# Ledger of designs, part 5: VH-VL binders against Holliday junction branch migration complex subunit RuvA (ruvA)

Target 1, 202 residues: Holliday junction branch migration complex subunit RuvA (ruvA), of Salinibacter ruber (q2s5c8)
Amino acid sequence: MIDYVSGTLVDKTTDSALVDVNGLGYRVHVPTSTYKRLPDTDEEVTLHTYHYLREDDESLYGFATKAERTVFETMTGVSRVGPKLALSALSAMTPTELRDHVMEGDKSRLTQISGVGTKTADRLIVELRDRLADLDVLEDTSPLSGGSDARAEARADALEALTELGLSKADAERSIRQVLRDNAGIQSADELVRRALKADQE

## First folded at step 1 (VH-VL)

Design m08 (framework fv_ramucirumab)
Fold by ESMFold2-Fast, scan of step 1:
Structure m08 (fold): chain C 202 residues (1-202), chain A 123 residues (1-123), chain B 107 residues (1-107)
Amino acid sequence: as target 1 above (202 residues)
Amino acid sequence: EVQLVQSGGGLVKPGGSLRLSCAASGFTFSSYSMNWVRQAPGKGLEWVSSISSSSSYIYYADSVKGRFTISRDNAKNSLYLQMNSLRAEDTAVYYCARAPTIFGVETYYFDYWGQGTMVTVSS
Amino acid sequence: DIQMTQSPSSVSASIGDRVTITCRASQGISSWLGWYQQKPGKAPKLLIYAASSLQSGVPSRFSGSGSGTYFTLTISSLQAEDFAVYFCQQAKSFPYTFGGGTKVDIK
């Protein structure tokens, strides 16, 4: 029910992050792939979240990308596949790698995931092949940005880059504003720069 | 020193598959975008695919979209290109290449290249 | 796609000569242009990025200029090690495209 949390990173461990959202602390479980991408404590962070609600478990899971969240959601929808196994999968390989190994029926690669034996690998291949292909996890990726602070930094970096590349500060600011109006979700400086240059030359 | 060491490649029949690998050392791999660029014998350079440092942005040339998959494993400092449904026109030397950051912005200038891996698709 | 056109396709030159290679983009790319050198049997080497910025370790006799759709690479005084194929590349948007190459041969 909570699609994302955006706030100040208060604490992090290899398997969890504590995010302060305007005075409310959310503890989210994360794969090690997300942990490695977390900023330092006291910095802004945005995590894509999945509220896992089952008979004996109600927990919040957080991911650096929407693709990771989609993989987690899809895996935990499989009979006998729980959140621990899904987190292990995301810690062992990227969403794209997992999709590819499942699509190819690469049992030996899937058994490298902690908790995945030959029978579980067979189940993942059979039950996830069509589901992961339909979702196209590669196209559902989005960057970990760090909320409003990261966006402010990305905007400042983009402005600096555009002016160094020969745009006036006024032209650079107008192009950045236009890009953000049309694409509110962009938070990376590189994407802002590329789209702003395209807009300026139109 | 920055090094990109490639492996994989070889002769394959049309419709076959190959997986290329590129092992990085001498720099923080997780901080750089990585790319595959190919060159057919006696021809020019053709960009094939790019993957951002986080894997959040992935792009393909139209000629390979739907057949090739780029991926990376930052824990292993490795870049991969899975090539499926190979065609005669995919015959080329394939290079992995690193893209630097300028002013904190990822760019697609290729500052360091692997040695190249020959992929030959013929019957 | 942005088409990159190089001219000439080949040039014969002597050591000490000034060599100029031209690159044209089919649409505006601002300064998002790089130049590469490739010697036979070797991977390409980045010489210039952002149209005019010299890559570290590249000799100062190499220089780049231009913006928008028209760019030049100049070698002010050709040396023996400069006989190679040179490629321009637009870095503005995917698909990232290269020029056809200019072969610099000994006269």
Scores: ipSAE 0.000, ipTM 0.424, lowest interface PAE 15.2, mean pLDDT 79

Design m09 (framework fv_ramucirumab)
Fold by ESMFold2-Fast, scan of step 1:
Structure m09 (fold): chain C 202 residues (1-202), chain A 124 residues (1-124), chain B 107 residues (1-107)
Amino acid sequence: as target 1 above (202 residues)
Amino acid sequence: EVQLVQSGGGLVKPGGSLRLSCAASGFTFSSYSMNWVRQAPGKGLEWVSSISSSSSYIYYADSVKGRFTISRDNAKNSLYLQMNSLRAEDTAVYYCARGSYSSSWYFHYGMDVWGQGTMVTVSS
Amino acid sequence: DIQMTQSPSSVSASIGDRVTITCRASQGISSWLGWYQQKPGKAPKLLIYAASSLQSGVPSRFSGSGSGTYFTLTISSLQAEDFAVYFCQQANSFPLTFGGGTKVDIK
């Protein structure tokens, strides 16, 4: 089983990437969110992969983050949710957004995903709530070839600081999300930690 | 002392409007989701609406969608329910209630602090 | 919508009795269930959250169990102040829904 591919990007289309790993070419299907982060051809790239194996259907899927892969894997485990629908979800929403809408029971936002009606939204909420609760959503969303997202770095630094101060990772992430919902413009880890600690103590 | 104090109830004719208020004290209001729950005389509890801490997520029961509007003013530590096009079946005691956090990923779970309730009667 | 059915609708019990109330969800709700106590003329009071976690300040004679679609609230030794109506509530998905209630009356 292939957990990741790391090598030279040989070719890319809107829904796939071809990665050369020491002479072996891996064709992986990617959501639009991953495609947008792919470097130019002949550059190095690393993708987290999921080997989808069903009766008469075997395909390799690649993702910029482990969170995207987890969302894809858990969604395709839901009755009547196939790879196409799971890729549509990841193209419409980040893993954080999808987790939040599932946790909040937000059927209206989930039905915005192409192919998701009311019954499918209900099934996603029921099936994914528990499975997505532990999702690590603070991963860097910058281009896969390099570059920093200052907001992602601030969140990662704040998470480390809060856990060093005795909060569980889950509680720290919840506090950070609450602060950012109310104050989306916070850019410094210091400010984020201060506000998250106050929110946690209330 | 953590508390919610309600006001704004009364008697109104069908088709009329009322605005309910819920004033919070003793806790950081801006950090909590808030709910409206109603109870018709002699009957059970019915969830009406929820609003997240920053108003980014708002939900309504199907029975009130398009007629009721939940809102909050964090600077004034206040929650509101604007009720329009009222019907006889909206007659109930309305409670505001604070959403507690029981999971790192679910900010609208359980209701641990409740207002005293406000009676709304819709009749001719 | 998720339908919550409680049983029994009412129970007559004596002080010291063990009382068990059940709640069934029409579809899986994991552990996203709370239990409330309501006395006449008063607002509901949260007793149990996350199916089995005791709310701060609630006596240890109250306990909750279950996951998925079947849940129970148990009062191990009924006290005079426990005569009330009890409601379960699912928090798995919107709209939030309550059970029909179980009235615990004096025998």
Scores: ipSAE 0.000, ipTM 0.426, lowest interface PAE 18.1, mean pLDDT 80

Design m10 (framework fv_ramucirumab)
Fold by ESMFold2-Fast, scan of step 1:
Structure m10 (fold): chain C 202 residues (1-202), chain A 125 residues (1-125), chain B 107 residues (1-107)
Amino acid sequence: as target 1 above (202 residues)
Amino acid sequence: EVQLVQSGGGLVKPGGSLRLSCAASGFTFSSYSMNWVRQAPGKGLEWVSSISSSSSYIYYADSVKGRFTISRDNAKNSLYLQMNSLRAEDTAVYYCARDKTTVYYSGSYTYFDYWGQGTMVTVSS
Amino acid sequence: DIQMTQSPSSVSASIGDRVTITCRASQGISSWLGWYQQKPGKAPKLLIYAASSLQSGVPSRFSGSGSGTYFTLTISSLQAEDFAVYFCQQANSFPLTFGGGTKVDIK
């Protein structure tokens, strides 16, 4: 199967990307989290892909990270959980957040996912608990952003500072991602740390 | 062209002091975290210290805490390492290195994409 | 602190040989490992970051693989300019730590 596509981004919508790979166009469905990371058209992009097959229907899904692809694959293996719901989950929370909420049995957090009611949340907790326990979100090597600008440096500095303050790396990363998802324009490490600590307390 | 040019090394007796300098050019110095990494003769690499672009975050290896001070002058595009209470085990080539700030979904991770030529520091009687 | 162990300490090879160097972490570091090349009298040069990402300007004969605690650097067809010492570096946890180095020497 196609494990990734790497080429020129020729078109994008809120739920899909069209990638030109040496003259072949691949349209891939993406979660909102991946859409927000897509470059402008005519720039290079690499997406981790999953080939979904059902009842003669065939679709290609693309993700910024291998962890997101693993979550998507695992979720679509759950009874009555289809690609749309799995994409909604990845648009609502990170792989680490989903893993943690499933492990904690936090139904209220899971029901925040579009299309997930109490019954589906219960099913996700039962089915995914063991499957996500060993998910290594730190194996994610896909760049969120390339570059050595002040913004990227601030993010690196914030992660180091939060870890120095006693947060686990997983908790620090979760807090930073939550802050940046809501406010991607933050360029100050001090502000990232402040907001991440507040988010961790909530 | 990215360049890091170092100076300030030498021979010093135990308990002495030295100040190392690293002059940067070819990139926006004020936008990058900077690091000091050392290498004892015939040995491997040891990370010594880091400083963020604005000097808001500074870190030291446990072996140098309380004795070394990292600083920078963004107006002069320069990085410094003030080394006090030097010990024989501080003998090494000291490199300044630029932080390759790469941001991933899971976090940010430090690699060293450009290095100075190195400055020899010898602590001996 | 995360301890990084490289093997072998040295390897003798000929031009055109495939050379593999390994690096083991004392605890899981996911994919947060870089590889550096150091020639005699020179500063190290970044070759690979995030276990398998090739640094800009580095020849494609260099490749990295692995995750968790076991990593490899491979030089697919050794060239004269590749005789050097190679170091791995973990970026997962503070303080940053390096392996002891592997010297690739001419046979």
Scores: ipSAE 0.000, ipTM 0.459, lowest interface PAE 15.2, mean pLDDT 80

Design m11 (framework fv_ramucirumab)
Fold by ESMFold2-Fast, scan of step 1:
Structure m11 (fold): chain C 202 residues (1-202), chain A 121 residues (1-121), chain B 107 residues (1-107)
Amino acid sequence: as target 1 above (202 residues)
Amino acid sequence: EVQLVQSGGGLVKPGGSLRLSCAASGFTFSSYTMNWVRQAPGKGLEWVSSISSSGSYIYYADSVKGRFTISRDNAKNSLYLQMNSLRAEDTAVYYCARGLYGDYVRWFDPWGQGTMVTVSS
Amino acid sequence: DIQMTQSPSSVSASIGDRVTITCRASQGISSWLGWYQQKPGKAPKLLIYAASSLQSGVPSRFSGSGSGTYFTLTISSLQAEDFAVYFCQQANSFPLTFGGGTKVDIK
């Protein structure tokens, strides 16, 4: 239905945001990770939204990144995992951390999530392993300002691409910084990835 | 010289089993993801399965999930595909292929020579 | 699943011709596209990865371009050894998927 809301932030609490979109107020539930990135009230904000529809619940959820939304959507598709648990997961871990713990089968780390016991951790590992492997985990933790910077998006896309090719996050970030230091005018993720990979081959 | 040499394959009846092997040489096998890709006679390429360098992360095409098992033995530089409950539609040349880079690589170079698997009564 | 559509299915060309093959993804895949060449009875060979990066040992007459959902492979001056089937492959998401192939044949 609603893929994003973009407007003026009217009010915020640790678990919700009220966004005024041309005179229509949308109250969205947000994880703590998104709350921490929200601007001050009366500032512009854009949130990626997920419209949760069940027999007993119709709610709008909002996220700072598409990766967070994908995690939420994927988790709520798992038996016995509802919105509250999915929000708790996103408040305890970044999408990258959650993906890595699921991929590694790290039950100890997953049980740190409020509402996740041993049985649920096992279910998350089994059900989410394939689904989270495809996750776009690139995100900027900077405060939300009501719009994305194309240059910042290109950097985030390149980081994901390089880490998917087996570079550590630290090595990928270092390579991107080096390429941009030498070529500040690069605007595309594709060019950043190509230059980093070419350097590795040489 | 980087090389992948395949063995196994053959003719099997529907419901039967086969185990394919792929022997690697000329590179550090334990540093690369390994993959199986198949091609039915006269048809295109279909990805079957991938296994990470450590063997910890494994992926399957939906068409083979629950029937095929990918595995590797890093001490022996070998990749395997255990194929159970074979169907006529599994008839294809099966290629093993090395991932291009690291644990999250998804392009393939080099490829093995291919092993023919025929599932027919 | 991300569907990869190649066009044309076949093309007849002469030595020295410029040949362009296109590949379209049903969803955005950034630059996570590669191109392969396959000759009769042989395993495929990687030509291009990350949409435009030329694999070592591949002649410079091969080039790739594109991002998102639309990609092209270009052979700038077709040689006799280039008559083969070409496949694109997306590496963005599992399951990994290939295009249907484009046969480049003698005119």
Scores: ipSAE 0.000, ipTM 0.438, lowest interface PAE 17.3, mean pLDDT 81

Design n02 (framework fv_nepuvibart)
Fold by ESMFold2-Fast, scan of step 1:
Structure n02 (fold): chain C 202 residues (1-202), chain A 123 residues (1-123), chain B 107 residues (1-107)
Amino acid sequence: as target 1 above (202 residues)
Amino acid sequence: QVQLVESGGGLVKPGGSLRLSCAASGFTFSDYYMSWIRQAPGKGLEWVSYISSSGSYTYYADSVKGRFTISRDNAKSSLYLQMNSLRAEDTAVYYCARVRYYGSGSYYPFDYWGQGTLVTVSS
Amino acid sequence: DIQMTQSPSSLSASVGDRVTITCQASQDIRNYLNWYQQKPGKAPKLLIYAASNLETGVPSRFSGSGSGTDFTFTISGLQPEDIATYYCQQYHSYPYTFGGGTKVEIK
């Protein structure tokens, strides 16, 4: 539901952060790996969030990277793996390390995670192999990249071109969003404009 | 209709090379992890190699590691196995097979298999 | 590597008989075991997944049971079209390993 929170860091502990978003305080639970990357209090912070909703627990979890959030989400989808275990995993190893150990079937390393015995390690190997095989490590290690920059620039250029051609900003954004929903890999402004104009007339 | 069709098998001398292909249809190939499994004449099944849905992660049986390379082309819905430094003991029918998964993170490999392609390594 | 010991290696039975095949893992694999049917000259076909779940479209006379290290595959009321070799396979750990197979023939 809540995809991110961006605001002023008011308070932090080793397992939580309090973020002030225009007068509303969001307390988010974080792994130690995220805690270590938090700025000092009164600085601005953005956390990728996961809204964990179960019958007996409704909590907001925050992560420094999308890769950490993906690991948390996929782990908590495993039978008998709750948020505490998923946070322990992220505190013990990086998303890339966890992926590699699962893919290699390395039980000895997985059992080093607090709360993970031999049986849980076996379950993680079996159930997470396919889910973690395609984990986007670039989101974890290199949030700034030429590829994502180029796509952002292409989108901005396409938006300006469409508005110059007479579309309202809202219509232009709608058309671009529709094109990218169907063809997520497009990075060219020219291609975006061409497809968006076709989508708008249909 | 889910279909997997292998090709590229044949007779090759020891030390030679072959490239096997598997053409997938009837499903979204890019969503599935794939494997090669082989069966020597009159013998049982032996897992050979695994590739993730993106192609980023691969695994091999010790008997083929360093000689075989698994790859895929999601745009063409095709799986490949490049076999180098072939030995007589590599003689087998080679099957491509699909790995299924479901919502809780559980999975079970090899819900669909191709018809197989015969590789004979002999002088 | 996890070794899968399958028994018997072959059996002969009459139409209508109850056929039982066993599979033993050298280590605890929980319920991460599949059963396949392979008819002469054909590719294997998945019958049972996760030890006891019947694959869609597979006749109900086939069943599987067991967990940990001991597994059983049963054909209740053997039919002529069931003549085949049957294999168990663990997917708990890499490398994936298969049992040696059980050839089922009709008397």
Scores: ipSAE 0.000, ipTM 0.432, lowest interface PAE 18.3, mean pLDDT 80

Design n05 (framework fv_nepuvibart)
Fold by ESMFold2-Fast, scan of step 1:
Structure n05 (fold): chain C 202 residues (1-202), chain A 123 residues (1-123), chain B 107 residues (1-107)
Amino acid sequence: as target 1 above (202 residues)
Amino acid sequence: QVQLVESGGGLVKPGGSLRLSCAASGFTFSDYYMSWIRQAPGKGLEWVSYISSSGRTIYYADSVKGRFTISRDNAKSSLYLQMNSLRAEDTAVYYCARGRLIYGSGWYYFDYWGQGTLVTVSS
Amino acid sequence: DIQMTQSPSSLSASVGDRVTITCQASQDISNYLNWYQQKPGKAPKLLIYAASNLETGVPSRFSGSGSGTDFTFTISGLQPEDIATYYCQQYYSLPRTFGGGTKVEIK
């Protein structure tokens, strides 16, 4: 497992970067999203890397962010999804946009990715939900405050239920805090879930 | 190979009690919300209750609230429904169903169902 | 709670026909709607989730569409094994509610 490559950017094209690490050159394949964030040549650069090893492809891939690398890794783990398709996905949308479309089951948006047909879109939706649900690039996860163990448990249960019902962890926490600020007497997870879900929809 | 196998149904008189069980196999039971859904003879589906993956979050339909208790034993991969103060209108096939959702996933649908166990409440 | 009105309650069609079933929610539920098939004497099976997504292993002749309050389920080229009752179900809010079902029979 090679986690990153850090060195001097020697050369870049729209689909690759050459990084000099103490006299050793690493050619890494990059999505367009990473290319746009690369510095000028002869500047220092750090890329999060993934070493892709298969029967007919042994290549190093580099990404500006860990989220992009996670998307690439999880996509290439899907049956019949190769590096080219994964790079196309990252060039078409951000990691959080891809996560959102997968979570929503938005086949129309996913089929806009070059190389993704209906069957592949369905596989992406099914297989990526659990991996991409952990993708926390935009979430504000401030802890909920609490006074009693029972109330803390109700809040934890409500957070679990709300995130399973479609809210991001950050949105669920904001809705719970808002509901409790307006209705301090609520002590059951059930009531808290109902009110928080209504508040989020408004 | 996901399987849900229900048991515990039978004939009881009004006011009686029954305990239903659902044995799960072929998946990590502790990762899933579980529900009980019932169907009266010749009628449609009615959602009864759910329990979260941890067992801490529980919801009941108004028709059964205060009479039914849902519970789970993640170590045994088992789901239960304790039914008290049974009424004639509780007569139904009771299905155990898995809620396909991952913590934070946002989608909740019943992807696997047991074969059902018949509960008949009659004098 | 959200009421799901399903239409028609029953229909008869011939093998090869295009069968259409509708489901109407009493309020906006976005795309938070599933479709289930229940064959006589069997447990329900998930066919369509999130209004339009085909469950893995389900034949492509089944499809769903719609958003908001109006949803449609279609069987393109009805087969004998499709004789069943079909149910819509919303998961937008608690409690989860089902439509009344549509019984599909062959003429």
Scores: ipSAE 0.000, ipTM 0.421, lowest interface PAE 19.1, mean pLDDT 80

Design n06 (framework fv_nepuvibart)
Fold by ESMFold2-Fast, scan of step 1:
Structure n06 (fold): chain C 202 residues (1-202), chain A 125 residues (1-125), chain B 107 residues (1-107)
Amino acid sequence: as target 1 above (202 residues)
Amino acid sequence: QVQLVESGGGLVKPGGSLRLSCAASGFTFSDYYMSWIRQAPGKGLEWVSYISSSGSTIYYADSVKGRFTISRDNAKSSLYLQMNSLRAEDTAVYYCAREVRIYYGSGTYTYFDYWGQGTLVTVSS
Amino acid sequence: DIQMTQSPSSLSASVGDRVTITCQASQDISNYLNWYQQKPGKAPKLLIYDASNLETGVPSRFSGSGSGTDFTFTISGLQPEDIATYYCQQYDNLPLTFGGGTKVEIK
C-alpha cells in the first residue's frame, strides 16, 4: 500500500494532482480542500495517499493531511459509501466538523454533502459513529458539538438525571449548554448534572 | 449578556456593493455557527447564509449564491456579509443570529437563540 | 427545498382566547421545527424548539405539537403582549426555511 507520495508537482487540475517521484508520475485524485492547499507546479509536494481497490475500480487518492485520509478511508469502508461521496464530504466540511456532525446526529449539516439526503445522513450517523469516535488525529473540539459517543452519552444521561430531579427538558438542556460553554472538557454525566444544577439556580 | 450588533446597512444603487458586520459579545463566539437572515419590508423571514464555528463550512440560499460572501473573524468576535451585484429584491433588514447545536445521543436540536437588532439595506435607484 | 406553509396569514382574537396556528412541511421533517415570535419593530425571539419544547423564560401559555408534516402552535390564553407575527422554521434539511408568518392581533 502506498502510504504517501513526495516529489515535484508536475500538473494539477481541480480533482487531481500529478506528482513526479524520481521519474515516476503518480496521478492522485484529491478533494477540493486538498487542491486549494497544493503548491504551484514545479514545487515540492507531499500527499498522504489511499489506494482504493475494488473489482472494477482501482484509483489512488491523495490528501493534504492524515486526518482527511482517515476520514476518506473510514467513509469508503461503509457499505454503499463510495469514493465520490467521501470526496464530496471532505470538500463540504473539515474532518473535525464531519466527526462532530456524525457524533451529534446532525442531519441538517450532513445534508450539505453533495448526494446526501436525510436518509443517507441517518446511515452515516449510524455507521460512522464508532469509527470516527477514536480518531485522535482530528483536532479542535467545541463545547456544544464535542465529537465523541462518550460525550453524547454523558449529555443524554445528564439530561435524564436533570429531568428526574424536576427540571423541564428545556431548562435542563440550557443548563447543560451553559456548563459546556464554560468547561468544554467535561465528559462525566455526574459532573454535568452537578454543574448544571448550580447554573440553573444562578 | 449575549449581544449581537449589526452595522453597515444603508442605501445603495442596483449593481452596487455593501459589507455588513455583526459584533458579538457576552459569549465564546468561536463555539457557534452564525447565520444571516433577512426580512424584506412587510414580508417574512428568509435565511440567507450560515458559517460554521471554524469558518470551514459555509452555505448560501440560492437567491444570493455567487453574489454574497459570508466570513468571520473569531479573534475579533465578528461576522461579515459581503454583498455584491445588489438587486432591488435584496432590500431588507438583515439580522445576524447565533445558532445553538445541542445533542443528546438521539439527535441534535438546532435553533437561533439570539438575534441582533438588524441593519436595513435599501437597494434603489 | 422544504416549503413551510403557515395558516392563517393573520388572525384577530380577544384577550383570554385560545389561538391556534398551523404549519405544514412539504416533506417529512420529523420533529425538527422551531417557532419564533417577532414583535413589531423587533428581532425574532425563539419560543419553541424541537416542535414541542419551551425555551427557558417563555410563558407556559405557549405550546407546540406535531411531527412529520403537520405542526401546531397554540397560545392557551392570549395576552395583550402576545401581539406579534409568529414563524415556524424547519432545520431537517438545507436550505433552512421559514413559514410565511401569522400575524396575531387583538380585537
Scores: ipSAE 0.000, ipTM 0.469, lowest interface PAE 15.0, mean pLDDT 81

Design n07 (framework fv_nepuvibart)
Fold by ESMFold2-Fast, scan of step 1:
Structure n07 (fold): chain C 202 residues (1-202), chain A 123 residues (1-123), chain B 107 residues (1-107)
Amino acid sequence: as target 1 above (202 residues)
Amino acid sequence: QVQLVESGGGLVKPGGSLRLSCAASGFTFSDYAMSWIRQAPGKGLEWVSYISSSGYTIYYADSVKGRFTISRDNAKSSLYLQMNSLRAEDTAVYYCARHPYSSSWYRGAFDIWGQGTLVTVSS
Amino acid sequence: DIQMTQSPSSLSASVGDRVTITCQASQDISNYLNWYQQKPGKAPKLLIYDASRLETGVPSRFSGSGSGTDFTFTISGLQPEDIATYYCQQYDHLPYTFGGGTKVEIK
């Protein structure tokens, strides 16, 4: 279907954006994370889209990054998980953070998502683990700039540094995930690299 | 609504010990990383120690490392700071503070602070 | 450790004035900087996070700007209740470090 819409942002609310593509207006539902990255009205915007079609529900969803779209699509494929819950997840944490918590089995973090209890957290861990394992950290980066972009850049820089030091991409990502799970105050690439190297040696 | 209350401060002689407590209410304590921050009389703020939400990851300022121990009891919604081998330089108001949960990576801000408890190390 | 240099150490201004405080990091910290207000006898209160984002419930007269090593904090239209010491704090990496503080007084 429609993989993206690129055009002029005509209108925006906290949960939707109206994009004018050469005279055609596309209204897309967006998570708060995407809303925060939207430019001012009358500016150009590009959103990655997903067409959600179910009984009694046909809607177009838009995302700042391909990773956000992948998370939305994958989550809505889980039994009893609908668009509202998937949007809540993307508003609570980044795609990379969600992947990390799923990979580590961190139910405490997952239950912080509005509408996610213990049973749903368990289901997300089982269902999403394999599907999110291949999530590219670069797909979580967007030309739509914001504070989350700066933090994602630190992670990308750390990943690059670790691979230059001889770690495989998989080992580097695993080490970074383990460091971030228990080290909420770390947001610089240098500290991530230092602690990830220690974690890898253990 | 959301509140942190410190206790355990007092007058102690150099070389002595004190245990500070911080009682949390109005939020799910086990979801948040916590820190201790101190302020000497008439001086600025100095970060002392950090503990992750699970209690697994702990960090200390160099000035207190080996003398202070941070811990938490998530079942009791309480944070602790065991202070040993106290020095005159440790005289300060001690605050417990919460790190906010963010949708974009972890924040190093302190969004909720207790009122502080005074520790005086004097002969 | 990252050193945070704050200036001025103190200032006195009239109600309605625009007050600006600066904070300089000894190395690039991107936008990983917070601003706090501490009123006499009280605990600090978070006003600004991520260099420029206003904390919920904080009056719009407070603002922050800057990135890298140079940051500014501004009070537009100083009010009597703004008498306080203001601190910047970096969280680029541990240990967390604070500026020396700027005492703001009404003249």
Scores: ipSAE 0.000, ipTM 0.431, lowest interface PAE 18.1, mean pLDDT 80

